# VHH binders against BTB/POZ and TAZ domain-containing protein 3 (BT3), part 13

Target 1, 364 residues: BTB/POZ and TAZ domain-containing protein 3 (BT3), of Arabidopsis thaliana (Mouse-ear cress) (q9syl0)
Amino acid sequence: MSSSTKNIPKPPPLPCITYQRFQSSTRKPSSLMRLVPKEALETWDKLFKEGSGADTYVETDNKSHFPAHSSVLAAASPVIATLLNQSRDKNGNTYLKIHGVPCEAVYMFIRFLYSSCYEEEEMKKFVLHLLVLSHCYSVPSLKRLCVEILDQGWINKENVIDVLQLARNCDVTRICFVCLSMVIKDFKSVSSTEGWKVMKRSNPLLEQELIEAVIESDSRKQERRRKLEEREVYLQLYEAMEALVHICREGCGTIGPRDKALKGSHTVCKFPACKGLEGALRHFLGCKSRASCSHCKRMWQLLQLHSCICDDSNSCKVSLCWNFKEKMKKLSKKEQSKWRLLVENIIRARNSLGPFSSRSSGLI

## First folded at step 1 (VHH)

Design f7 (framework vhh_vobarilizumab_d1)
Fold by ESMFold2-Fast, scan of step 1:
Structure f7 (fold): chain B 364 residues (1-364), chain A 120 residues (1-120)
Amino acid sequence: as target 1 above (364 residues)
Amino acid sequence: EVQLVESGGGLVQPGGSLRLSCAASGFTVSSNYMAWYRQAPGKGRELVAGISSGGSTSYADSVKGRFTISRDNAKNTLYLQMNSLRPEDTAVYYCAAKSYLRPWTSYDYWGQGTLVTVSS
């Protein structure tokens, strides 16, 4: 159970501050940032650990406290600078009270302000607490480090809801996005966690929002699948029309005795649709019950579709093409518009294939 | 109890000026992050200007160069000097303070607001 966020108070959100800072920071800084030498880091870390010359005392839960230096803390955090100015006692000592967070996390936080030093495993263990501390006390460098750790596989299905709530409260948009993506991808697992149950009780509006996001994502995936399936149908129809013209103009090209008998050639027909259409066309030409035959209905639709694209009024070799053109003229304007839109969609789908696309008006 | 009371709002013609005041009680203006926010009818609250305990100021791009945030430590009062006012500056202006004395308490101190109307 890593749901530490249910034990951490929410940091207050700041309206529009991030947007204002982003716009005000459009100019590149003229100051050069330098790498801190190892010896300097060790010196500051030693000052922190030994507490020599301390004028400040950091108080944590259970009245435990440790010594620190007001100048170091104030330089590292403008918020701490303000707090220390309010807490100066009669003897010149200052007090910084940090409650509601494990004392180990507070110790790591203050240590970071001195030297940016930390233990890797302890940092990962207290990353959520340190994110809250870095946000509340305005320590951007530590906040960025916490975000990097969270973005490197720390978030899992058991803690994603807790991390999402905390990231929102700390204005970490990137981590909110990562968490939402995880919820959407594995909703069944995430909705079964203890973190989800706690959220249902404490923040039912967030539960509704997350469920709506999952539904919206699913709807978008279904619409994308529908459009891909529709495009595939259009491409198959276009290939069928090309094969239909080939069969009617040059004769049937299939991998069989008919290719050898009719063409007198060893060249194999490259139209995959040709084999199926040859059978369908032979059935169509021989069927006496075309008006009620389901097999003939598909061929009739293909012939009608061809007649809408074909521009050869009297020279077209496709069966009944002229008859279908005449029938199309007798359809209502609404029906004619429907067929025109279908033709445009088919041509558009074919033209999207790049090198296989034709720039000519008469590809059929 | 911490209390923030705004004053100085009113009706002003475009191009005019107003000075808003925020009197703080139970709270020290010079020791806390203080800010002015505004909310136009039908819109969310937005930051107008902020000032830190150290005196660092920040401004929304829409008011930069026209508005100035300041404080008087002796009077424990925060000010917003608004110059070259525009109709789009019409809003209820709120004084706000961030309390980091108790960072685990998710509360901001807010005033009740003062209405600024810029119209001819």
Scores: ipSAE 0.000, ipTM 0.095, lowest interface PAE 23.8, mean pLDDT 74

Design f8 (framework vhh_enristomig)
Fold by ESMFold2-Fast, scan of step 1:
Structure f8 (fold): chain B 364 residues (1-364), chain A 120 residues (1-120)
Amino acid sequence: as target 1 above (364 residues)
Amino acid sequence: EVQLLESGGGEVQPGGSLRLSCAASGFTFSSYWISWYRQAPGKQREWVSTIYSGGSTNYAESVKGRFTISRDNAKNTLYLQMSSLRAEDTAVYYCARGTYPLSWKGFDYWGQGTLVTVKP
């Protein structure tokens, strides 16, 4: 049926009747642990290998075939049960045609249906084929084992695009996520692979989706960085405002209130911003051209910011607080809104810190 | 580019033995599973035996116990040792390269065949 000459492997044909999996959130997670006695599994594996009493013949590509038992296959796969009911010959024999996969993978698949026995190295060689077979023929236990193998370092930059396409077709969300994460993390390496070039020719829509996912991931990373830097600025401004109030009301180090003579205190300051603010405040108090001085800009802005937060009407000891409050009342509504938003952002940044954060653990 | 060339066919008496060879070129022989097929006069092509890259083998029921498939990776050659030959084994024998590393189509290259005739 396939007219495609694509290098990407095609899964075996699905039956016309679609099998829908019923998943319940109340159902306990399926365990990989077998509850069947080992002796029973060995008996079924022997039956498979010896082919005694076979009534079914499994046909693979180019007429390769081997004997099997319809009752075992039908019990293991509802899809196979349906197919076998439609393939009986006049002698009661049934034929199961599995094309498009290597005959060794088909042999391993059918063996698994009897006994769940497999050789680990061969399983790793044919894991993609076995994943497709387990999906198409509805064998959840084998599908889970294939997923585990793919999760254990089987996926690399050379095969990730092939695995992603196959995992999408087999509804394996976990492997899709693992593949997408690898594409996003190492895009430059993955986009230069042969697998990417083949995908570009056969599925340009997927190439577009992957490029968009990389761009979105980069945009989200830049936005997180921007928000972290913005938050850090707000926290620094809050610390500076606390230090300003402390210096103006109580005094700190060599700087104190105009009405309070400090004798040179050796008391440890609780506010980390005081040391940095002392120089700026000392310069501000002595500068004759505050409004035009570049060194006074930081202090002027801090005083203006304090006036927006301060609820003291006439008893505030912070320099020029009254003057800044009066000036703020004369600003445009747009300017007043900008200062109000800045204050809100600063307070929110402070309130989002827990008592165990690196910035607040020593100050509470 | 990729080539498979069968040899060793001929006339043999019932109960006799023959060894067929398939010389491979143009690919990494050791990485592929390879099969023997046969086509008897007036019949469709029939699978005979397969040998995988790891050395495991599989046989059609009609030849099991009588035929032995083997490979020599150093010589890029596939063999089919046939014993206890019967009239019904008369056919043209072909070797076919299996799908590897990733293919859903089964076989992608076939040889030209070698004729085996079992004289009654």
Scores: ipSAE 0.000, ipTM 0.114, lowest interface PAE 21.6, mean pLDDT 74

Design f9 (framework vhh_7pa5_2)
Fold by ESMFold2-Fast, scan of step 1:
Structure f9 (fold): chain B 364 residues (1-364), chain A 121 residues (1-121)
Amino acid sequence: as target 1 above (364 residues)
Amino acid sequence: QVQLVESGGGMVQPGGSLRLSCAASGFTFSSYWMSWVRRAPGKGPEWVSTISGSGGSTSYADSVKGRFTISRDNAKNTLYLQMNSLKPEDTALYYCARSGLYTRFPSYDYWGQGTQVTVSS
């Protein structure tokens, strides 16, 4: 329906849009994922636990050996495949020596190669050892699982430095980023930990790198804050100019006796800056020492700023607008460039609110 | 009556260019600030660029600065948007809007019908 009303027109409706919650009817699936039956996993886990037909022995630091199957281990890890080929004894048996890690972690690691089965609490307890084993023996599935566990709140201020160093040695970029972010966010707490003290003695280059990262992050945060504060000043200047135009064109109930008598409670002022400008403008009209008055200087600056932004209209009711426009034309090219930049910044800040947005919502 | 009619939209490959036009009628075109505003699928309106009545002042959204150029021909009552180095993110319905610098929110009093710009491989 065509309306002749002087109301704010709504933009025309958009064509049919597919919302993110609902996918298009045409969808191209990725590679099919196949679930391994539970019975198959249980069969392989049983083979591991029972050790029937074992031709391989896994040797750990506790002087224990436990039986395994070379074909299973070789299929799960190309590194283990190479090692087993080099360790064959006179009876056809192979030996896999895994030292420097707890025997429980080695047992969990080998079990995972058979069935991907594990006990949740043990996995969390030995996750760093399992990360190292999965990296050294090229087991991407286990490495991915360890990364998921670390990424889900396992890392804290006490262990973050140890985790960062291990993640670097294991080429886990994501966990390195997570650890670095925690160091940057909670530097005071992290730098007071035993992990930091040990790192300071054993890897002073890493300490310097982390301190530099903290300094860079703080610098970026300060710059972002400065830009937000600057944007807020531009928005306040724009609002002040809007209120100035309103006061000069329509009047405000507080400016003069006639305006007070005519407006009363019949209309509410919709300009948030109006109250502030009311005092400044009232002072400006009555001040006998405008040239040396700080309040008059602010009003004079606002009038000057208005003249720079105001379109070339002969109907402008703002006091002295034409006079300021003429004055501005006489400024140096450098001064004119400064005012053009300020105008651009004010317009950009205002337009960043969008056509239907307002920052004047709240208690007022 | 005020009328704004956009044209020049279409489908283009990433890195391509398009020039949008807006034919204005029913008002003194040179006395009004003009803007381009876009609406991407599933998103709200986003301001793109503004030009003063005389053409002496222009402003751009950070996402388009250096790639888009707003201009006007007051003798022909026409607003333009030259769009270079187009990206998939520029896909939207583009509206021509009449604005006053010193208006209460919303700052636009008249809108065109919009012209569709689609950037895809």
Scores: ipSAE 0.000, ipTM 0.327, lowest interface PAE 14.1, mean pLDDT 77

Design g1 (framework vhh_vobarilizumab_d1)
Fold by ESMFold2-Fast, scan of step 1:
Structure g1 (fold): chain B 364 residues (1-364), chain A 124 residues (1-124)
Amino acid sequence: as target 1 above (364 residues)
Amino acid sequence: EVQLVESGGGLVQPGGSLRLSCAASGFTFSSYAMAWYRQAPGKGRELVAGISSGGSTSYADSVKGRFTISRDNAKNTLYLQMNSLRPEDTAVYYCAADRGYSYGLYDESEYDYWGQGTLVTVSS
């Protein structure tokens, strides 16, 4: 561009917001109060309100205008400094035109440049307008304050899409993240709002981005759930192996609470998988067609898995353990790698519980 | 007594869609984890999609985003919705049921009951 005036930021369109009632409160920014005495801030606020010695006039929508001081405005905003240098009247007066925002918001904005004073309820009411003004006129202190207010529960399902678009235009990464998180968490509710319908018509590329973000988030949740379910499978395998060792070495005559102690000792068995394995092992030992039986396949696999983990070379009481160890040595490298990986995953899953933790059985 | 009967297979052009159904009888369907496997000529059986008794689903990478597994416990029926079909999807599709915990490496041997299969052919 041949002129710096053409490079001055233009405020983005602002959403139509229904204002809610706020508690009556007056506040001055604490971060700025540490550097300047209260009396000095009140003096500058008074200068703004009284307009004594004004050389600048701020013009807003509906031809409303109010007096200001060029030196104060230029010192507070480099963008305003540039605008005032270009707007000097032949009579020595300067004019600052701020259109596209409510006159109340412009008044609060200019007041902030003098003293950083504001009324809390008015600040919350015009926070989106003040965010735009602070961004366009390069007032970082006001921009930070607006971000803090938005981050403290101001954003809801009805306004989140409008706030997201405005935050993107004002380069506010934190608020973009908060808005995106709300869209992802409550997509069904947000997608049915008037704000979503307006966005669909005016910014279909953003709708596509948000739908893609929801799909990606859902995929991550499904993958995390899959990994947790997979870990649960490995823990059940570990429990089955511990119960198998227990049954083969010591025998187990205890049945669960529903069956009580009808078999042997009245002592409750500490191995959750024992009940199921007792039946499976009894079937395996008595089955005449073991090689073709589907129930026996599970016992063969469990015995094979035990042989991979068992470090007992010649005193293991688990059925056929030595035979499976010998058979494992004769498997292809591909098959050996599969069993090694399964063993590693089982041990990793068990170790993640800690040495004294008990596993929950999920939803069953 | 236990039966799994697949249906819905057929000839379809690349990019087309098919919906497979598996009608289960002779067992408490709602208590079983269900899966779809496929076997192409000269190859072993591979897992396509699985669904737990609680409704959690899993898919092979080659079909993720194109196929959807679902179940209707009231009708004792398992479904596989296949979209954007490719020539490499040509195979006999099998319905499988497992009543409990699987001990293996998610191989076909882990499932208690198998159907007879339904042929899906994707060609011009």
Scores: ipSAE 0.000, ipTM 0.132, lowest interface PAE 15.3, mean pLDDT 76

Design g10 (framework vhh_6fv0_2)
Fold by ESMFold2-Fast, scan of step 1:
Structure g10 (fold): chain B 364 residues (1-364), chain A 125 residues (1-125)
Amino acid sequence: as target 1 above (364 residues)
Amino acid sequence: QVQLQESGGGLVQPGGSLRLSCAASGFTFSSYAMYWVRQAPEKGLEWVSTISWSGGSTYYKDSVKGRFTVSRDNAKNTLYLQMNSLKPEDAAQYYCARGSYDLYGTSFPEDYDYRGQGTQVTVSS
């Protein structure tokens, strides 16, 4: 109950995240970054640890205090510079009060301001607190490190809702996207967590937003499936029409034009639809009751489709093409429009498959 | 869960050949267009080839056309890239990628939604 958000300070309200393409924060170190000598880092880390000449005291939860140096803190954070100018006791010492985060996290934060040094395991343990501190006190280098750690498998179904809310408050768009993607992908698991239950009570607007995002994602997946099925049908029809023209003009295997010598079945055919179409076309040509034969319906449809796109008048080699063209002329304008639309959809589907559209000479 | 696993990379001399394979799982492989993309150490991600869901349509980067052949076996959920007459400029990490929500296929890597871990191709004298 609310304990997951107890010690994390919350920055001022931020606008809702906009979903956009995010740049990777895990790229290799820039060659433009200068190497920092180890001795320099050790010198500043020692100054922090020893507290010699301290003029500032950092106050944390439970009234814990540790010494620091105002000049170092002010140089590292303009926000802290402003706060120190507003805080002075009767002895001239300044006080920096950082409440709402574990004292260990505050200690690590202040240490980072001196030397950028940190212990890896402690950094991972307090990464959310350090993210908030780096945001609130304007320390971009620490904020970047926190984002890198979160982006490296730290986020799971149990903490994703807490991380999402924190990332939004700290204006970390990349982590917000990662969290939302996890919620959408594994909604049943995430919605069963304690983090979800706490959010439902404390931020019902976010719950509604996440539920809406899941519904929208499911709608997009369903629409994508529909488009894939539709495109699949059109492409199969396109490939079948190409194979039909090929068989009727050039021949394939044991079937072809009545007046042309066939190469035989040992010639490899490049048209994938030929194997199935050869048998169907042979049956269609020999069937005595084509109009009432269930096996001829598919071939009838393919021949009608061909007749709609064929411009060869009476010279076409495709079986019964002239007969189908004659029958198509006798259909209502409404029925003719339906067939033309289907042909247009088939051609459009074929033309949209790659970066370079190619048209087969077999389809005119 | 969508998984793509490439294999078949290695060291080859200029003019040599390699056959790359990509084993797909966690989705209906036969319903998706598939991509081969590559990344050389000093260059950005580069599109190499696209194959339609059925294998009936293939597309190639101009510099590999006539040397590379993409194919697929939908029964085995496997994508292939046959690379012949390899040149030093072909040396790169090769990735298998699945087509995204928009299946209109492009030469741009951003048109895919999942990518494998890659297989390294080295061409040296």
Scores: ipSAE 0.000, ipTM 0.099, lowest interface PAE 20.6, mean pLDDT 74

Design g11 (framework vhh_7xy4_2)
Fold by ESMFold2-Fast, scan of step 1:
Parts: structure tokens; sequence; C-alpha cells
Structure g11 (fold): chain B 364 residues (1-364), chain A 124 residues (1-124)
């Protein structure tokens, strides 16, 4: 719209050094969504190339001019429409001055306004310049095409910083996200590039922002892993308590109550924690340094946790269950609250699996 | 088919350092706690160190605390033991072992050890 043109954006400066490699397409060719026959597109492309009836001249950095048509340019870009109204010579011709961009990119840009035609290799070569031009002159169709090309494997660790800066200046949030994700994922590699070194000198605020983003991402990833590990520990503690009840009540392998004959069962145990817990119990029963042994401390904790969950007042077969229940009654309210919270977390974790979920498949 | 292949042992003088490695295959390495166990000639197995499946928790025997560091690289399916300030008493065959427990709370109680081990000899 005309009312926004009083603050017409100028093209942002391109980096003095760009770092890009030849990009081979890893995706299938894209198609332009245009509802125009090929013959019509060829007619408009021919008008552009021949310059017949031109009333406008496009000026580039090398002071060369190529002919164009004001009506076509104005229809394709509201920004160009406004600019053409400000430039007339003695013969009634208008001039469109586009500086700071290679003349080849300007030619491709103007050609696109006529027919949306382009050469694929040149498009890839000048995609960053075309992104800037499409943004500054409000050509959404070309801007979308540039974004599509950048999103199809064009961006690499060598050019990601240059692309990020241009994408930010051109309000391309999708490409900013892609670039930031690459910086976060491959930070060690990206921070070693020449593009990073140039950015460090020219835009230290961006360097700080990117480093902070990497630190924040790592912190969030660690916190997510911590919460998943904590939840997993609660589930494993519940499974260990079920296995403890099974071993103390019925026996498993070579360990069990004296009132049951145990000589190695050929029956496969249904409790996945039993094999690990069998070793833990055997160690606990045979350890002569239980007070100072870190392994025995975990067994004491498991027995304590069982006593908090167990509803059996005096007939529980789990070793020392009654003793731990009596010990709990003598703890301070703060200590009792700590154990209740842990029990609640364990039960909550188990309930999250639903009535039909099991861990007998060796999920751990 | 669980395979554990230990390497990095050798002859070293007292006060020296060695780094042991264990290449694991045939199971989901990142899902299990791992341990280092040693056996001096003619003696029983001695637990040295255990590391949780994530690497977030470690446990050490009192004989090696402050001298040895256990670590893992889940991307490479490799377990490590950095051994510093070695003593003649550290002379043993070293084995890596997959924990049979399902949690950090059950780590260090039961292990599968299938490797041939790597010999560490501390002698002047």
Amino acid sequence: as target 1 above (364 residues)
Amino acid sequence: QLQLVESGGGLVQPGGSLRLSCAASGFTFSSYAMAWVRQPHGKGLEYIATISYSGGSTYYSDSVKGRFTISRDNAKNTLYLQMNSLKPEDTAMYYCAKDLGYSEWLSGYSFDYKGQGTQVTVSS
C-alpha cells in the first residue's frame, strides 16, 4: 500500500565476504504455482528481453541501463510503483536505480517480475541477493521461492551465519529458525568458521545472542533429561518394590523364604527387576560393612519405601517391613513429609502408564 | 550376542596413568549402567566403578576414589576408565561389565562380563 511507502526500506548491506559451496539438490524439483499457460509466460519474457516500447530504464552499479516497462514493474511491486513516480527525464522516461547488488541479480529480479522465469543455477547463485530484493521491493512470490531454495539444503555450516543475518533483515522467520537450529546443533563446527569470525568483528551483539541461545538450549535439554531420568527412577523403584515382594513371598531363582523349597526354578520370572534385585539382596545379606556400603544404603532405602506403601499391618513377608514402619512413626514431620512425597511421586509415575501398560518387554 | 572388548592395559610404573576403553556391541548401550571390575591373579573379582546409563551418576570403590574416573560415550558405544596415580595393588585383569539392574538404584549389584579383559601391571 501507498501509505506505507513514505518509509520505504532500503536493501540491507550484503556481507563483504560470503562463504558458500556449490549445493547439489537433495530434494525433488519444486514447481511454481502459476495459473498461466507457458505460451503466455514466454510472451512476457520476450517483451522483457526485447525491450520493445520501453518507458523505464533500470540502472545498476556499473552505470549500465536496461529497458523495462513501468506498467509491468508497478503492477508487480507497489514499492517500485512509488519510486517510478519520483524519477522522470526530459523525454518522459522513468529511471529505477538499484545499487549495492550485482547487475546479474538485478536483471534476474526484473525478469522475474515479467514472467517468473529464471535459470535454476543463476537463481541458486544469487538467491541471497534475490531474497533482499524481493523483501525491499515487496515481491512475495519471489521471496517465497528464495525461502524454498534456502530450505532445500542450500544452507551449510560455512554460510549459515551470513544467511541468518540476511534472513533477520528480511523478516524471514522460517530461515532464521533453520539457521539458529543449525548453530545450536553444530555449534563447535559453526563457531570455527570464517563466517563466525567475520560476525564476531562486525556484530558482537549477535555473537552474544547466539552463544546465549546455545547455553539456554543445552540447559533445557539437560532439564528435560533430568526429569525423564527422575520419572524413570520412580518407575524402576516401583518395579523393584514389586520384585522385592515377589522374592520375599514366593522366592525367585536361588533366593526366597525358608518355608518354600528353592533349587533353581525352570519357570521364567515375570518381574523384570527380579534378576537385578536378586543380586542386590544376595549382596545385602552377605555384606559385612552394611553401614558404610553405598549399595546396601540403596537396599535400606528400598525396604523403607516398601514399608511406606505396604498396607499389611503385621503379616507382610518382606524382611524388616514392620521394623521400618515403626521407624517411620518416630521420624520428624519434615522427614515423614519427604518420604510421603517420594512415595507419591513413585505412585504417580506408575499410574501414568495406565492399567494395560507393562515393562516386562525389557524396556529398560 | 553381547560383546564387550576391553583395551588400553599395559605395564606402567607406580604413579603412572593409563586409560582403559571398552567397546560394546549386541545390546542398546545407552539403556544400561556399566561397570569396571578387576581380578588380581588368583583372587576374586573386585568392583571398581559404576556409571549410570546417562552418565549422570557414578560410584567408586574406596580403593580408587580420587584416582580413577569412569566415563562413557553413548554415541560411540564406548566405556572408559581413566586411571591416575597407579599403585602396585592396582595390578589386575580389568573387565568391563553390563549391569543387569534396571535403574541407578540397582546399579553395581549384578553384572554380565563377557570380555577377555585387559591386563594392567604396575611394577617398577
Scores: ipSAE 0.000, ipTM 0.230, lowest interface PAE 11.9, mean pLDDT 77

Design g12 (framework vhh_7mjh_2)
Fold by ESMFold2-Fast, scan of step 1:
Structure g12 (fold): chain B 364 residues (1-364), chain A 124 residues (1-124)
Amino acid sequence: as target 1 above (364 residues)
Amino acid sequence: EVQLVESGGGLVQPGGSLRLSCAASGFTFSSYWMSWVRQAPGKGLEWIGRIYTSGSTSYNPSLKSLVTISRDNSKNTLYLQMNSLRAEDTATYYCARGLDYSYGSEYTLYMDVWGQGTTVTVSS
């Protein structure tokens, strides 16, 4: 709402440079092991503010220049080092022109190069401009600081589209991720913002990209849901197979191999699928039209599925298991492959729970 | 300046083969996954496939038997090998730089930089 990020200036073009020496530098030890003394930082900050002995002038969108020191700027930025060499006259004076950003942001940027000092509120106010400057002039320490500030809740639904475009132009992958995540999660809200409307007019290819990303994310969420539902079906089939073996071997409720078990059993069954399967199996045993009955078809399929995993050669108590094993051997290779695949999927689904459900979301 | 430049497009006969190249500059090519995307005349963008920094690939299931993506990190170049081309493969082919985002419970891969495209016309 309060954001004016839609007016973010386009990054100034980088100067033509033959090389960037510091971009190829080897990994350095963490600066955590070395702190610059506070007194030293204060000394450099005072040198910047006082401008004593200045040999360089920084030109902004204002007609006037503010003083700086070429050695400090060149040491802090290889890009500025190159620019100052190109603008050096015979008298030793150099000029650094930084246009397209507010003069306050330029002042903060140059100050940072001297002492890494900044005012927190000003830093938040000009963070997008400072991100642009740190990128264009190759100041990775400032760029990291800008990223940290943006990552601390600075980005909102009103400015996310503007921040995304700027972050892409400045090669800030982390902030691009944060922005894309917000667009995907809150698409209805983000697509109704002024920032979205401006983007639709100025960058319709980005609008297409973001809409496609939302659709892809939704499709993946739906596919993940489908896979979870599919896994649940396989687990239910596995439970039904265990219940079938239990009923046929030991009996449960009103169904079982022995009359005494059927008449006297009021014991609570440990198999969740048993209660539902009892009715289906009772129907199967008494049905006069098994060949044309949809309930019997499901029981036939369960019996066939059991025969595919059953290790008992001739002693299985499950109804017609021997007959189904013989029938399965006579099926076409294509049909045998379908049953093998189903068994594999059921076993895989069961095994995914044995080592705990978190296995599928983590590597270890 | 981050830039992707595709080349190798042109007129090819049905059943023919073609290899497209994408020259990358201005960024550390080896650190990014890369993608190929196409757009047929008057239709939307269709994702072809991607290649990760490890060299492993992922393809659009409808195209996996017809295309192969490879990369040469020493030359900063991405390749798309296409075989058994059909009239419906006529499109402008784009090279794109991948942008990964963290697990917000769901890992999604996006493209942030696109080339200017190279046109492939399959006609007899």
Scores: ipSAE 0.000, ipTM 0.093, lowest interface PAE 24.9, mean pLDDT 74

Design g2 (framework vhh_enristomig)
Fold by ESMFold2-Fast, scan of step 1:
Structure g2 (fold): chain B 364 residues (1-364), chain A 124 residues (1-124)
Amino acid sequence: as target 1 above (364 residues)
Amino acid sequence: EVQLLESGGGEVQPGGSLRLSCAASGFTFSSYAISWYRQAPGKQREWVSTIYSGGSTNYAESVKGRFTISRDNAKNTLYLQMSSLRAEDTAVYYCARDTYYYDSSGYSLPFDYWGQGTLVTVKP
């Protein structure tokens, strides 16, 4: 019924934090203080500490109060400006009520509004509370500082689930990403933590979302691995074709058009597939049952693949190349498309090595 | 980076049995067809058996019914169980990772990576 009571913003509830640990870091948010002289900061910090001329009292849990200045608070936070306009006692003093957070965190928060001054150890201890306060009261400079601290190794497997939930409530995309990455990377460890067990009971939708994210990440890794393996296969087929051209044109080891002349000069072969092909070609030449031999069928496939890439119509020295080119012309359009696609994949894989990954090519 | 290492060779009596192993590293073992080849002294290398990524197997006629190829994808290891061994089975046995191109007939291309070999001697 009363719109006025619903119009006052409140900080979101803090997530259930069953444990807390933070890592020390020497990195400092020095850029935040870059543009302000230190003497000015000291003056405002002194005003806060001494409370001279206070017209506002900050009320925390335990009914404790400390003095503040309405003009300073209103200038630092538009949310606090609105709240102070609706708070008044009989003497003209205003009261800012901040409940649900430790008194020390509230004190640090208000101090920051005056001077941006803070103690590093206390800031790390209360960083999650300060993140909530900076979000609820629209203090972007403090929110940025809290994010920097969390990004400096503060988050670990024990607190990551609690931090993730808080970062989502405070609309901190960067920290959500860091937390999600840690969950995906170390799922086995994170899923066995107390924080995960608490989340499983209090927020089962988040548990489902995180499990789905892990599954999707694994699927993307498998797909990336599959593509790398396919590329490797195509590169090896290219190597085999290159070695085939080399053996048929120039000879290698004990195989070639000029056996005695080639044996001494081709002791070290630069083609990795050459030794395997030497055996396969020797078998192919001696096999009496080529049409039914599984080993010969593999050689037939390699010859077929060469014929698809070879542009030399009359003088190619690769065995049966002309015959395979003629056979290709007689294949169905479906079969021709399959061989064309394989050739395109092989050429794309070779080209993906870039100009500086130069390999000798005997393919025409 | 890609390595194939054969083991398990040795001397055996005719009619005996022997198990060869090939330890693979440097590639996704489960995605490749892996073959066994052998080379007897003074003879060319001959294909013995292939096991495809899907688990299907193929054998040379001379070893069919006597040899069994298998793989353990969890251990990245290929096996060749040899039984009823004969003098003509005496050879250096090689493990080879085949490149593959799948067509409607299930063909794969050999001539990828070869191991150092393991000697099998069937002694009288």
Scores: ipSAE 0.000, ipTM 0.233, lowest interface PAE 12.1, mean pLDDT 76

